# Ledger of designs, part 1: VH-VL binders against Intron-encoded DNA endonuclease ai2b (ai2b)

No score or structure here was measured in a lab: all are predicted.

Target 1, 262 residues: Intron-encoded DNA endonuclease ai2b (ai2b), of Dictyostelium discoideum (Social amoeba) (o21044)
Amino acid sequence: MRIQIEKDQLGWVAGLLDSCGNIMFSKTHVSGNIEIKLKLTDYECLENMKTKYGGAVKVSRTGTRYRLNHSEGLKKLLEDINGQIRIPVRVKKVKEVCEKNNIEIKYPDKELSLDTAWLSGFFDGVGSIVINQTTLENKKQLVLTFNQKNNQILIKIQRIVGGNFYINTNTQSGKYKYALYFTSKEEILQLYEYFKKYPSRAYKNKRIGLIPQYYELQTLMTSIHDNQLQETLWKKFMIQWDYKEIDEIQSGEILKQKGVIR
Structure headers, positions and changes below count from the first letter of each chain, unless a header shows other numbers; antibody chains are not in Kabat numbers.
ipSAE, averaged over its two directions, is called F for ESMFold2-Fast, E for ESMFold2 and O for OpenDDE. V2 adds 0.75 times the mean of E and O to 0.25 times the DockQ between the complexes of E and O.
[cut] stands for letters that were removed.
The coordinates of atoms that the task and the answers printed are left out; those that the model quotes come from them. Centres of patches stay.

## First folded at step 1 (VH-VL)

Design c10 (framework fv_teclistamab)
Fold by ESMFold2-Fast, scan of step 1:
Structure c10 (fold): chain C 262 residues (1-262), chain A 124 residues (1-124), chain B 108 residues (1-108)
Amino acid sequence: as target 1 above (262 residues)
Amino acid sequence: QLQLQESGPGLVKPSETLSLTCTVSGGSISSSSYYWGWIRQPPGKGLEWIGSIYYTGETYYNPSLKSRVTISVDTSKNQFSLKLSSVTAADTAVYYCARLDVSEWYGDYYFDYWGQGTLVTVSS
Amino acid sequence: SYVLTQPPSVSVAPGQTARITCGGNNIGSKSVHWYQQPPGQAPVVVVYDDSDRPSGIPERFSGSNSGNTATLTISRVEAGDEAVYYCQVWDSSSDHVVFGGGTKLTVL
């Protein structure tokens, strides 16, 4: 059991680093350092990294960030992700930092697999799961998205799980230009089965768990013609969707504890 | 408690070398979390960074001073020193030694502890 | 080399809010730190990493950083806040500590 859990954790860490991680060298940190920046709602995700490898987690009003400079913790993280990093710029940096830490670099298989937690970690770094109100049809729509600056990795993900591309036309320098999005019930339920086996470790996990209930409710709504009853049922579901743990993070409890706000 | 104390001559002649030592007590210079730096402030003017050193001897220098400045570290004495060559009246300033916190993010570097400063006058 | 621009002086009445700006090209992408230098004393850090406060610094001190301007905000100003304030960043292109020119806060 521990062997399987450890394997799943390693793939998740690699996916997270691959999605939003940065590997840097400085005169101060000759062995290299790893940095991960996420939204404030994903603070717990980075605290888990700190618990496992050491390092530091900082918070600000714009987000949260993890940095690992400790030699032993860094070496442990490098050994854990070795052979699983796929984004070319990060593969290059992992090779450099492995060489500085006397670790032999390993390379992943060219094709992505759903028999690893890599996609789950990648989703936690750059993914989103939202319910949109459709203006034209006055309907709710569940959308899962993977965001990236370059579409290469998204094409590889599309090959194994499907989805459609969207190009953001209002993108500032440094923002995500490409999105692979999912609105099909069939494709989203396939992703749901993947996440059952390799769970998200971010705030999104609670929403992923609600996917079956969302479609059950959507089906039930086709037989209900009372607008007031429909509104009441959606309100009850949305209370579960916007669960209190997100409210606590967004209310600034973490920011108060860290002294960022009053 | 951590203390940083500057020491060295308060008067230096033009064209000579300004030499200062910073003694660190209550904390170790041999720490991967910190660089140790020199900052100066001419009378009535702003702060100017001179340079910083890591316990391994690795240095960053202000480009405008790089040709004249040398910073060194002596981990056995828990001290680091500044040498600034070919001084002129423009080098008259209060000289501070300070600890540069680099334990967090690359580029998130700030001076978390400062010495009291020592006035060095360049005059014949 | 990278340059930080501060107004030379700011005046405020006791109990009011003082705002000290630090201008720099795309400074919002950098971490900005603020130092307070009381007359005749060494500088002390009052805000680091845009908005974090060191232990012992009152909540009246806060910071923000976006676009081309970082701001140090001191609410309910007290006479003891009178000092010169310096902003500082790290310029990664030259591995260089850059200080602003300083802003003298006068509490009248």
Scores: ipSAE 0.005, ipTM 0.429, lowest interface PAE 10.7, mean pLDDT 82

Design c11 (framework fv_teclistamab)
Fold by ESMFold2-Fast, scan of step 1:
Structure c11 (fold): chain C 262 residues (1-262), chain A 126 residues (1-126), chain B 108 residues (1-108)
Amino acid sequence: as target 1 above (262 residues)
Amino acid sequence: QLQLQESGPGLVKPSETLSLTCTVSGGSISSESYYWGWIRQPPGKGLEWIGSIYYSGSTYYNPSLKSRVTISVDTSKNQFSLKLSSVTAADTAVYYCARDLTYEEVSGTYYAFDIWGQGTLVTVSS
Amino acid sequence: SYVLTQPPSVSVAPGQTARITCGGNNIGSKSVHWYQQPPGQAPVVVVYDDSDRPSGIPERFSGSNSGNTATLTISRVEAGDEAVYYCQVWDSSSDQVVFGGGTKLTVL
């Protein structure tokens, strides 16, 4: 039991690192360091990393970041995620930092599946969950998305959970070219069941928890013929959904006021 | 290899617009990893950041200068430019352009100005 | 407006250690960068992200950042280290780069 809880935590860490982790070398950190940059609303992810491995979480120009320079914590993290990294560019960097720390790199033994927390960590790094409203039709649509510059990992995810591909042909350098998106109620509820077992550890978890209420409200709307009542009910739901968004360049004082830091 | 070079008039009359261009050579301005910034230094005083621009056109400006500053980028010429309107003697300074790191994945340099131009003196005088 | 405070000058004998401080409210939550500006030249980054060194900068240069004070430490100081040193952060609350006032290091 305790072993399974630990494995779930390690799977989540591996997924997060695989999605957005940076591995770097400097004159003061020749054995390497790990950095994760996230939006201010995703600060909780980085608090989890700091709790287990040490390191520091700081407010930066592009949001917030976690940096692990401490050699003991770095080695522990490398040992914990060894054998779970799947994205080729990340595998190359993990191999390099393992070599500098005298750790033999391991590769995944099994294909990606929903019996680990890897996808949850991956979603916390590059996933999104939004409600779109079409002005022409005045319809609301719940959309979950995984974004990547390369489609290989997204193809593997699609084989397991479904979804549809979108290719952004108007992508500028640095933008994600590929998106795997979900709009089907059936597929989204299956992902919701996955997240119940392997929870998101980011602020996205707040919106994931609202998925059942979203579909309940959508179904209820088919039975309501009062436009004012419909508008009022959606407005109340959207207040919960649109929890305060923090710009990527806001300060520690604003984070403290919004309860992100103390 | 990557170098930055400021250019533009060294003399500007009071109330007119100061206009400078920075040319990037040995590398591309169309990089996801970098913003491109302007910093000035009045004679005998410290460094003051003016603003920074991303190749997409997104900008950040010093709040004290925001009403007078426009920074633009021309990716086809590998250049970015500064316009500072309504100048006074207080705007006399050496103006530097610099590379500003925001999204570097490999080297570990973040939010620092790691490559600077040589600077160009702009005097505001009639 | 966020403010970084540096002493205007620091004097040290050759071979000794110079410490240049940069004070700011909760500066430990920010990334601090340090620039060396020799007389008549453009600034050069000597320490970035609190404690890291760019390639080509001697190991004598080091940095720390905690609480309300960041420090640039230059050990075994040489005459060639004479310059004005600036600290710098990004202030998220005002979306701006903030420089300290500069510290002139004199090696006597």
Scores: ipSAE 0.006, ipTM 0.485, lowest interface PAE 9.7, mean pLDDT 82

Design c3 (framework fv_teclistamab)
Fold by ESMFold2-Fast, scan of step 1:
Structure c3 (fold): chain C 262 residues (1-262), chain A 124 residues (1-124), chain B 108 residues (1-108)
Amino acid sequence: as target 1 above (262 residues)
Amino acid sequence: QLQLQESGPGLVKPSETLSLTCTVSGGSISSDSYYWGWIRQPPGKGLEWIGSIYYSGDTYYNPSLKSRVTISVDTSKNQFSLKLSSVTAADTAVYYCARQSYEVTSGYYEFDYWGQGTLVTVSS
Amino acid sequence: SYVLTQPPSVSVAPGQTARITCGGNNIGSKSVHWYQQPPGQAPVVVVYDDSDRPSGIPERFSGSNSGNTATLTISRVEAGDEAVYYCQVWDSSSDHYVFGGGTKLTVL
């Protein structure tokens, strides 16, 4: 059974669209269309969008794309996200598409709230959760990150959840310039509590669920003086952590078995 | 500043193994955002995908070449390599290494950066 | 095996519009990517996911994909557009990337 988009989690849809959604107009779609691109492992997430709003999902080897073109479903999605979009360039596009669909645009409160699933959906679109290995000290560090082209929304996120800024100077691929990152155990565990209430619907949720185990293992390591035992325990944990790659392969096979892809 | 560079012998004898290495610079091969692939092009013909690898070592191969192809990754050297066994004249081609985007936010889902290509001739 | 069919060549005068087709069974259900390969150079992606452009690719490059045909459209063609163009899809049934045979665009 695929995950359904529930009424109490409509903020997640808004956050996802705000983070990585595209709103476009063309001669064939004069009232506008909405597009969301995610990794292949998140195919079911986009199929849930399709079942609720209509539209189409296309699959490639490493990615999946949702497009919503028909007016009834587009209007329903616009009503569901109305009042929750925060990124200025996307607010302008939502206003345009609302006008073309005879919907009066609404605006959110100035400050963010952790009483909505918006941040969870936003994380699913532009967030990352990784474990860095230091070569000099052979130590691991858990890092959560939110990426953006402009830092305005990240400043608002920082005000409510903390974190530190990093400027990404990679100009080749047009990737995000700003990152809000978290390395503090206290802040990451607070974010973990947020995600318990408003779960990630992307494959990242698997790694989020491993956060408590990561810190339990890190604490245990302070009492272990056998380097070989430490390496063995970390290797076992990293198999679970890196299981994303195995699940991605398995997800493709499962979709093929279910006849979704051939 | 990402750059991909193919290297290896330009001449291979029939029945032997063709071996190429792709050196990645200006970016890390140990990224969960990318697969790394090999594509070939026989003289005067089109492009043919050979296979792709993830930094974990997981591989995907063109079914027509699967029995002869091995792709491996060496994260310590920031390299990935191709071995194609039992070569014939039909394997004469320019071989390209390429990055395959797995990062949805960049908008690239396929081969976004390519090496310059290296000609491998299969001849006695 | 899944096959993509392209015309071997297309000729246009500078300033005209070139249309390069890519035929495939139910290709409209797949995501089509287009690569430009100038003579003696590596390919570069010019259109991805049917109709989107990478940063740095001029707006005169566009794409469409429906039914059994995808099309790369290059408006206001320039001499520098002369290249071989390849379409490409992922074939889920055989787990591989399929390239078309290529179309050589000649600018007269």
Scores: ipSAE 0.000, ipTM 0.464, lowest interface PAE 12.6, mean pLDDT 81

Design c6 (framework fv_teclistamab; at its last look DockQ between E and O 0.42; V2 from the best seeds 0.00; counts 0 for: pae E 7.5 > 2)
Fold by ESMFold2, look of step 2:
Structure c6 (fold): chain C 262 residues (1-262), chain A 125 residues (1-125), chain B 108 residues (1-108)
Amino acid sequence: as target 1 above (262 residues)
Amino acid sequence: QLQLQESGPGLVKPSETLSLTCTVSGGSISSSSYYWGWIRQPPGKGLEWIGSIYYSGSTYYNPSLKSRVTISVDTSKNQFSLKLSSVTAADTAVYYCAREYDILTGSDYYGMDVWGQGTLVTVSS
Amino acid sequence: SYVLTQPPSVSVAPGQTARITCGGNNIGSKSVHWYQQPPGQAPVVVVYDDSDRPSGIPERFSGSNSGNTATLTISRVEAGDEAVYYCQVWDSSTDHPVFGGGTKLTVL
């Protein structure tokens, strides 16, 4: 079985719910129904939730879904995250499900810090880490991003770890309007140290682990004057970083193991 | 709210092409959340999926029928269609169209949540 | 292709409980949908995503799914419940819906 969620990692659950949790009520699910939808490659992340709280994990061609509507599991999850939900739309829904389960909602009494796993869980829901190719000198740029519909939580994150805002005025309906992005080596290495202490539980952790190698290669490139050698070294690194076939193979293995495909 | 209705000839001669149209009303066919499918049921038999189409034109076919099936979509008419070539008496069935839905989209239903009423197509000389 | 196995028929007396099974390898990891097809009519969904009921379907229709078996349960069976019932899953490796063979519910 994969890495379990220990007591010092409960902030991760809160951060994940804050970023992408859905809370619903119906005649069938009077006490509440909590859902988390992620990419298919994040299946193990949701299986860890199932192991701790119960519920079900389903897979399909477009992703994976964790669903929790069992009263004892709901109460356990609510107690674990109580006082750690920070985004207003989620606070409203968590308050409602707490009331249905006779739990008094608590609010954060301290500013967001790097001494919890909250940021790691939040990153797993709405974050990305990519390498862009700039038009100038065919240069690579490592970019880490937190996306959000509202800028309030991103301002709080910026005060702790830095980064720059991006406001997308051309975003279609349902797309994130705000992003906090990082291109500075110093800022990204600070986040790397945070993720060593509070690991991502998503597939993104594979790329996070390659951050030091990216910067070692970037430094090496300042001493290489052979364009062909530069291209060869980047090609080798990018195979590790962004090999589409490898990601598709792992998704196919998950689907096979879960009996979605033969 | 959303309704599907099959239309087309009820009688087709052997070796010719069966052609059906499904008209969608009370909603849009061009939603990114749905596939649009054709299912048939020979008299007294079970349901057989024929194929599906996405609003972008991407098609997926039952391997047993794939060589004879064409499904297309016309978003301007809010319709999708089925063509089954080289028909035989074994292709006599009630043909249904249906809306297919993924569990990860935010609607209340998954699988085939809306079905047409069906149309009988008889293959006879 | 993924295989779903249903019994060909189930018979119950009025007022009793009918249980219709749908067998498949690791079907508990899939979302199972159940369709009712009364004689001469189009199928209608009665249970979706294992256990949820559409609006307008009586609460005496219920579903479960775990391990290798999904089950449609019809409590207090009425004559009007006589129909063929199909289970269905999505096989995402082929983008291919798969139906069970159908179970004819006979009300004695």
Scores: ipSAE 0.033, ipTM 0.557, lowest interface PAE 7.5, mean pLDDT 83
Fold by ESMFold2-Fast, scan of step 1:
Structure c6 (fold): chain C 262 residues (1-262), chain A 125 residues (1-125), chain B 108 residues (1-108)
Amino acid sequence: as target 1 above (262 residues)
Amino acid sequence: QLQLQESGPGLVKPSETLSLTCTVSGGSISSSSYYWGWIRQPPGKGLEWIGSIYYSGSTYYNPSLKSRVTISVDTSKNQFSLKLSSVTAADTAVYYCAREYDILTGSDYYGMDVWGQGTLVTVSS
Amino acid sequence: SYVLTQPPSVSVAPGQTARITCGGNNIGSKSVHWYQQPPGQAPVVVVYDDSDRPSGIPERFSGSNSGNTATLTISRVEAGDEAVYYCQVWDSSTDHPVFGGGTKLTVL
């Protein structure tokens, strides 16, 4: 149904805002404003926000920024995400901005659900998907990670999708203290099924789409004993996997065609 | 408080290499939040960006100067340096070092938020 | 290469409002920063990210950026505001910052 399709989009917006959204108040914006910063390759995600709510999308050296200072658009966005924000810092800010806009704040169910796009939007803001070369055994390992400064939301995510915690005790300015990571094929394929239903809207989606090929290649390697053939097959896969080289060029060409860049 | 200070010869002969150092005090150059840049201003003219460096050694250079410019960083001395080769009279300018902020590296985005006082370099025989 | 166009000079009387423009194709899609350079001094950022002010910069300074024009507005101009003002953006297509030519604000 069209209504449910729109609700899935709103769940993604709520997850993105919950992961990396900033809600600010100033003398010129007493009713609040909303800001989201992403990598330049994710420009179109923020352009979609601008199309629906108004505001502005800007580009810089490596990043892109969405800012919503428009009262009507802000109220529409608040109504759309109301009842879906979970991170305590953002719940507090959403409560404040709702009060200043005469909106009664709603709270989500205490338990996370995989029947919503919230986790997809959240992953697009703070998630990562990488292939690491292990130093101990010189083996490749696919890793999905959710990073946060506080562990509360990661515990809730772990309850529904699994994963293991890593705590970084050497926290520097801007570095996350907590990570929920996935290395299990079973858990990663379950996440893959989730992302099929609620797709990532960031460039990460290209790597997510390669998860089945990654495991197929790992399985195939156990039956191939020709080192040259193994190296050739991994090299072909890694060309597709290194989306920064191809997707960043493609993104730049698209932005140039739209007149955003020269 | 953070301060940047340029140092190096104020006179360079044509065809030689202009060499300047920027010393950072009151803060660390080994910060993931900032790039460090060089900007110049010929007498009576506008600002021209030369290049920027990250504490890891990663660089961006002005395409018009790229073949002649090298920027390096020395995290142990909290310094970064500019070398501009094959100078001509057109390279006579006040040279500034500056701290740069990018949209993804922090909560604020300034462009170039802290500048050194500038040092005049004259290219003359 | 991306080009930013500024008027070479603007003159205002004390207490009036000065408006300094920065023209660029689709500049509204870029983040604009404004620098004040008093005679013989290093530049100081007065507006960043289109409309934000650093700590210590008076609220008389404000910025806007839309379409093909960014504007620095200085209300209730004072003699001490006399300086050359530069706009600056990052041009992602060439991977470098671009400065405008500068506008000399003269307070009559």
Scores: ipSAE 0.113, ipTM 0.622, lowest interface PAE 5.5, mean pLDDT 83
Fold by OpenDDE, look of step 2:
Structure c6 (fold): chain C 262 residues (1-262), chain A 125 residues (1-125), chain B 108 residues (1-108)
Amino acid sequence: as target 1 above (262 residues)
Amino acid sequence: QLQLQESGPGLVKPSETLSLTCTVSGGSISSSSYYWGWIRQPPGKGLEWIGSIYYSGSTYYNPSLKSRVTISVDTSKNQFSLKLSSVTAADTAVYYCAREYDILTGSDYYGMDVWGQGTLVTVSS
Amino acid sequence: SYVLTQPPSVSVAPGQTARITCGGNNIGSKSVHWYQQPPGQAPVVVVYDDSDRPSGIPERFSGSNSGNTATLTISRVEAGDEAVYYCQVWDSSTDHPVFGGGTKLTVL
């Protein structure tokens, strides 16, 4: 379902751009070219962008891409996100594109807070929500994660919502990313409350919506001594969770059938 | 710079299996950014995609050839290979290996950006 | 299966502009790539993602894509531009790279 980006949700655009946006300039695109790349499952996010600002959305085997380079759309987008971009490298690029479009750059005047949709957009760009099976006691643990190359923005996020840091090392490239992860019920529920106000627009919103049910199920499981019943209930829940199966599907046709993309 | 080179027999008998190997040099095949594809071109005809493989071993095949095609990757040798079984004269073609760029790659380029020089495989008795 | 349709041949005089079309259902929603294949050589990307040029490709080469037609435009055609040109897309329904039939560009 397409969700229109309302005025009170403009922070989402900023967060998304801040998390996974790329701004470039070329001879053909002197005013700037904004690109956002996401997984195929998040195609709808980019369609929402297209609906609001124009541009083009492309789909391929590996993912989906939004591109915006026409002047009218750029100006509108820049006006909406101006003053909300927080990652330094992104701020620099936004400044450049603002200048090229005769827009005065604005900088955030307040620290990152939960009173805008910025975190939601950021999460849609680089966040994940998964259930991991722990080796200890065969426990199924809900985990929310924010991923980033630089830890600065994650530190800012941690200040307001908590979480723990770890380093995710790519064994092939030797490169690493920082991750802010949440496993605490209290912290996750706090994030859930935030997402209630500023919903995720990505496919992962489905899982976000299941967070309360997850904890309810966990509680219920403690009262059930029938292992078969426990397994059945968990399977039913996982059918709703059903994100993993979709992630394994790269065919656009299958994604269409699932209602993920058009 | 990245280079691809096809190798294998140039002559295959009908009903036998065509086997080719693409050797990648100047870069690692074990990259999350690329797919590695096989394309063929019968003499005087157009290009036909055969299949592609990811470094992890995930494969994608042309439906018209799927039943006869097997593509594999050997990351230790920086190679990927094509096997086409039950060949006929219709399988006579120049076979190319190529690197496939896509949207989530680290590059701005799309498509098949690096090609081998191609190798002619003739199916004849 | 998704099909791309190209004219089999296009002829132009030196210095003129050649336009090679690639037809496909709603091709405008896809990313179109163009390959140049000189005789006896492997294909080379000349335009990718509808209208972008790789480094080293002359500005004479340009692309557009809208509706049901993508177009490769070669301005100020030179003898060296004589080749077969292929358009290519990725078909989401089959997860299949699809090539057009190719267009032979002859420089008169």
Scores: ipSAE 0.461, ipTM 0.783, lowest interface PAE 1.4, mean pLDDT 89
ESMFold2 (binder alone), look of step 2: mean pLDDT 91; pTM 0.930

Design c7 (framework fv_teclistamab)
Fold by ESMFold2-Fast, scan of step 1:
Structure c7 (fold): chain C 262 residues (1-262), chain A 123 residues (1-123), chain B 108 residues (1-108)
Amino acid sequence: as target 1 above (262 residues)
Amino acid sequence: QLQLQESGPGLVKPSETLSLTCTVSGGSISSYDYYWGWIRQPPGKGLEWIGSIDYSGSTYYNPSLKSRVTISVDTSKNQFSLKLSSVTAADTAVYYCARVPYDDYVWGSFDYWGQGTLVTVSS
Amino acid sequence: SYVLTQPPSVSVAPGQTARITCGGNNIGSKSVHWYQQPPGQAPVVVVYDDSDRPSGIPERFSGSNSGNTATLTISRVEAGDEAVYYCQVWDSSSDHVVFGGGTKLTVL
């Protein structure tokens, strides 16, 4: 038995599909099927998709996949996301699968809105939230980032929230060419208010919840002149911050212990 | 009980498409518990995975062959097939079909193999 | 692209223990499968999921996998064990089934 999806969750599903969803056709499933691939720590995120639409979630030690074949669930998902998909390659595939399921494609408004969960779902697929140590003045810096191969959608996000562009030339991370990053306290707190209304469903949600505490600590540091005390307070905060920084091997072992995988 | 049998032409001309079929008996290809794959072995060389397909037609392909490979499944005939385009002498090999049990978290264990079919690419 | 390294050959006397290694970067994080290919025959799984054996495979065959090395161990080796042995993993970073180059086991 499938659980009915709430209105606010429709945008989240659309955003997730736009960030990392694949829509495929096969000889056995001519009406289409959908696949979403995420990091192992996001297994529960995909179980939510399975609960709402059916399909299957499979886990490897280093990743997790959701597949939804031709079924009433696929048609329900198509109706739920119709009018909300923005990335051109996915719009083309959604149009094709809608035609094969006798559904008329709808197109989204040209500009993004913060009154939908789309950005939250998109962040769960391609977003990051990290704390960097700045060499200049030895300061901590909170950074939120959206990564993409093309910059069109990032320009639209920038129009509503701000942020700055970075071109990824780092060979270690080199799969995405463009990044939109946020370091401004004002912009990050605006994103925090957005995520309070439309929560992240990925492992990143705990870090998002720590944003106010981060800025409280940063403000407190301006009044502390004892370097040892400063280091101790940052160390305590970073223990909370790093609680979900599990490499894929450790994530696999945890899921085996929970009985999710063998 | 479960048997896999490769079939198709043993000789293919350069630049043509190599086409093979694997017929499954004693078991069902439509079972969600399995992937079905193709592995090849050039004479005197090791095993090379070509790709795998499940009951729903979801595929994984070897990145080095992806541009030339298509694997398809026909559940009504209990068969799956390989097409490899633009062949050269380097594609001369014994081609095996094999089953992989359900387990993306312990992926890649080929538990039943066909006997293999030699395909020679020559003019 | 992920690479598995096997020694090209291993020789052992009958009744002794043969050890065939499979080297790979952080291979202990992956599940390793081992295949026996007798001359002129299709491969057969002898060990799967690092250390499990299929029905019909003798207890003499065992496996281990940790760090950067997986090992297939064949105790009380028999002449009939002569074959090429292949290790195999799934590389999640490239969605790729990777085989080692194979190790020819010679008895005597």
Scores: ipSAE 0.000, ipTM 0.376, lowest interface PAE 17.3, mean pLDDT 81

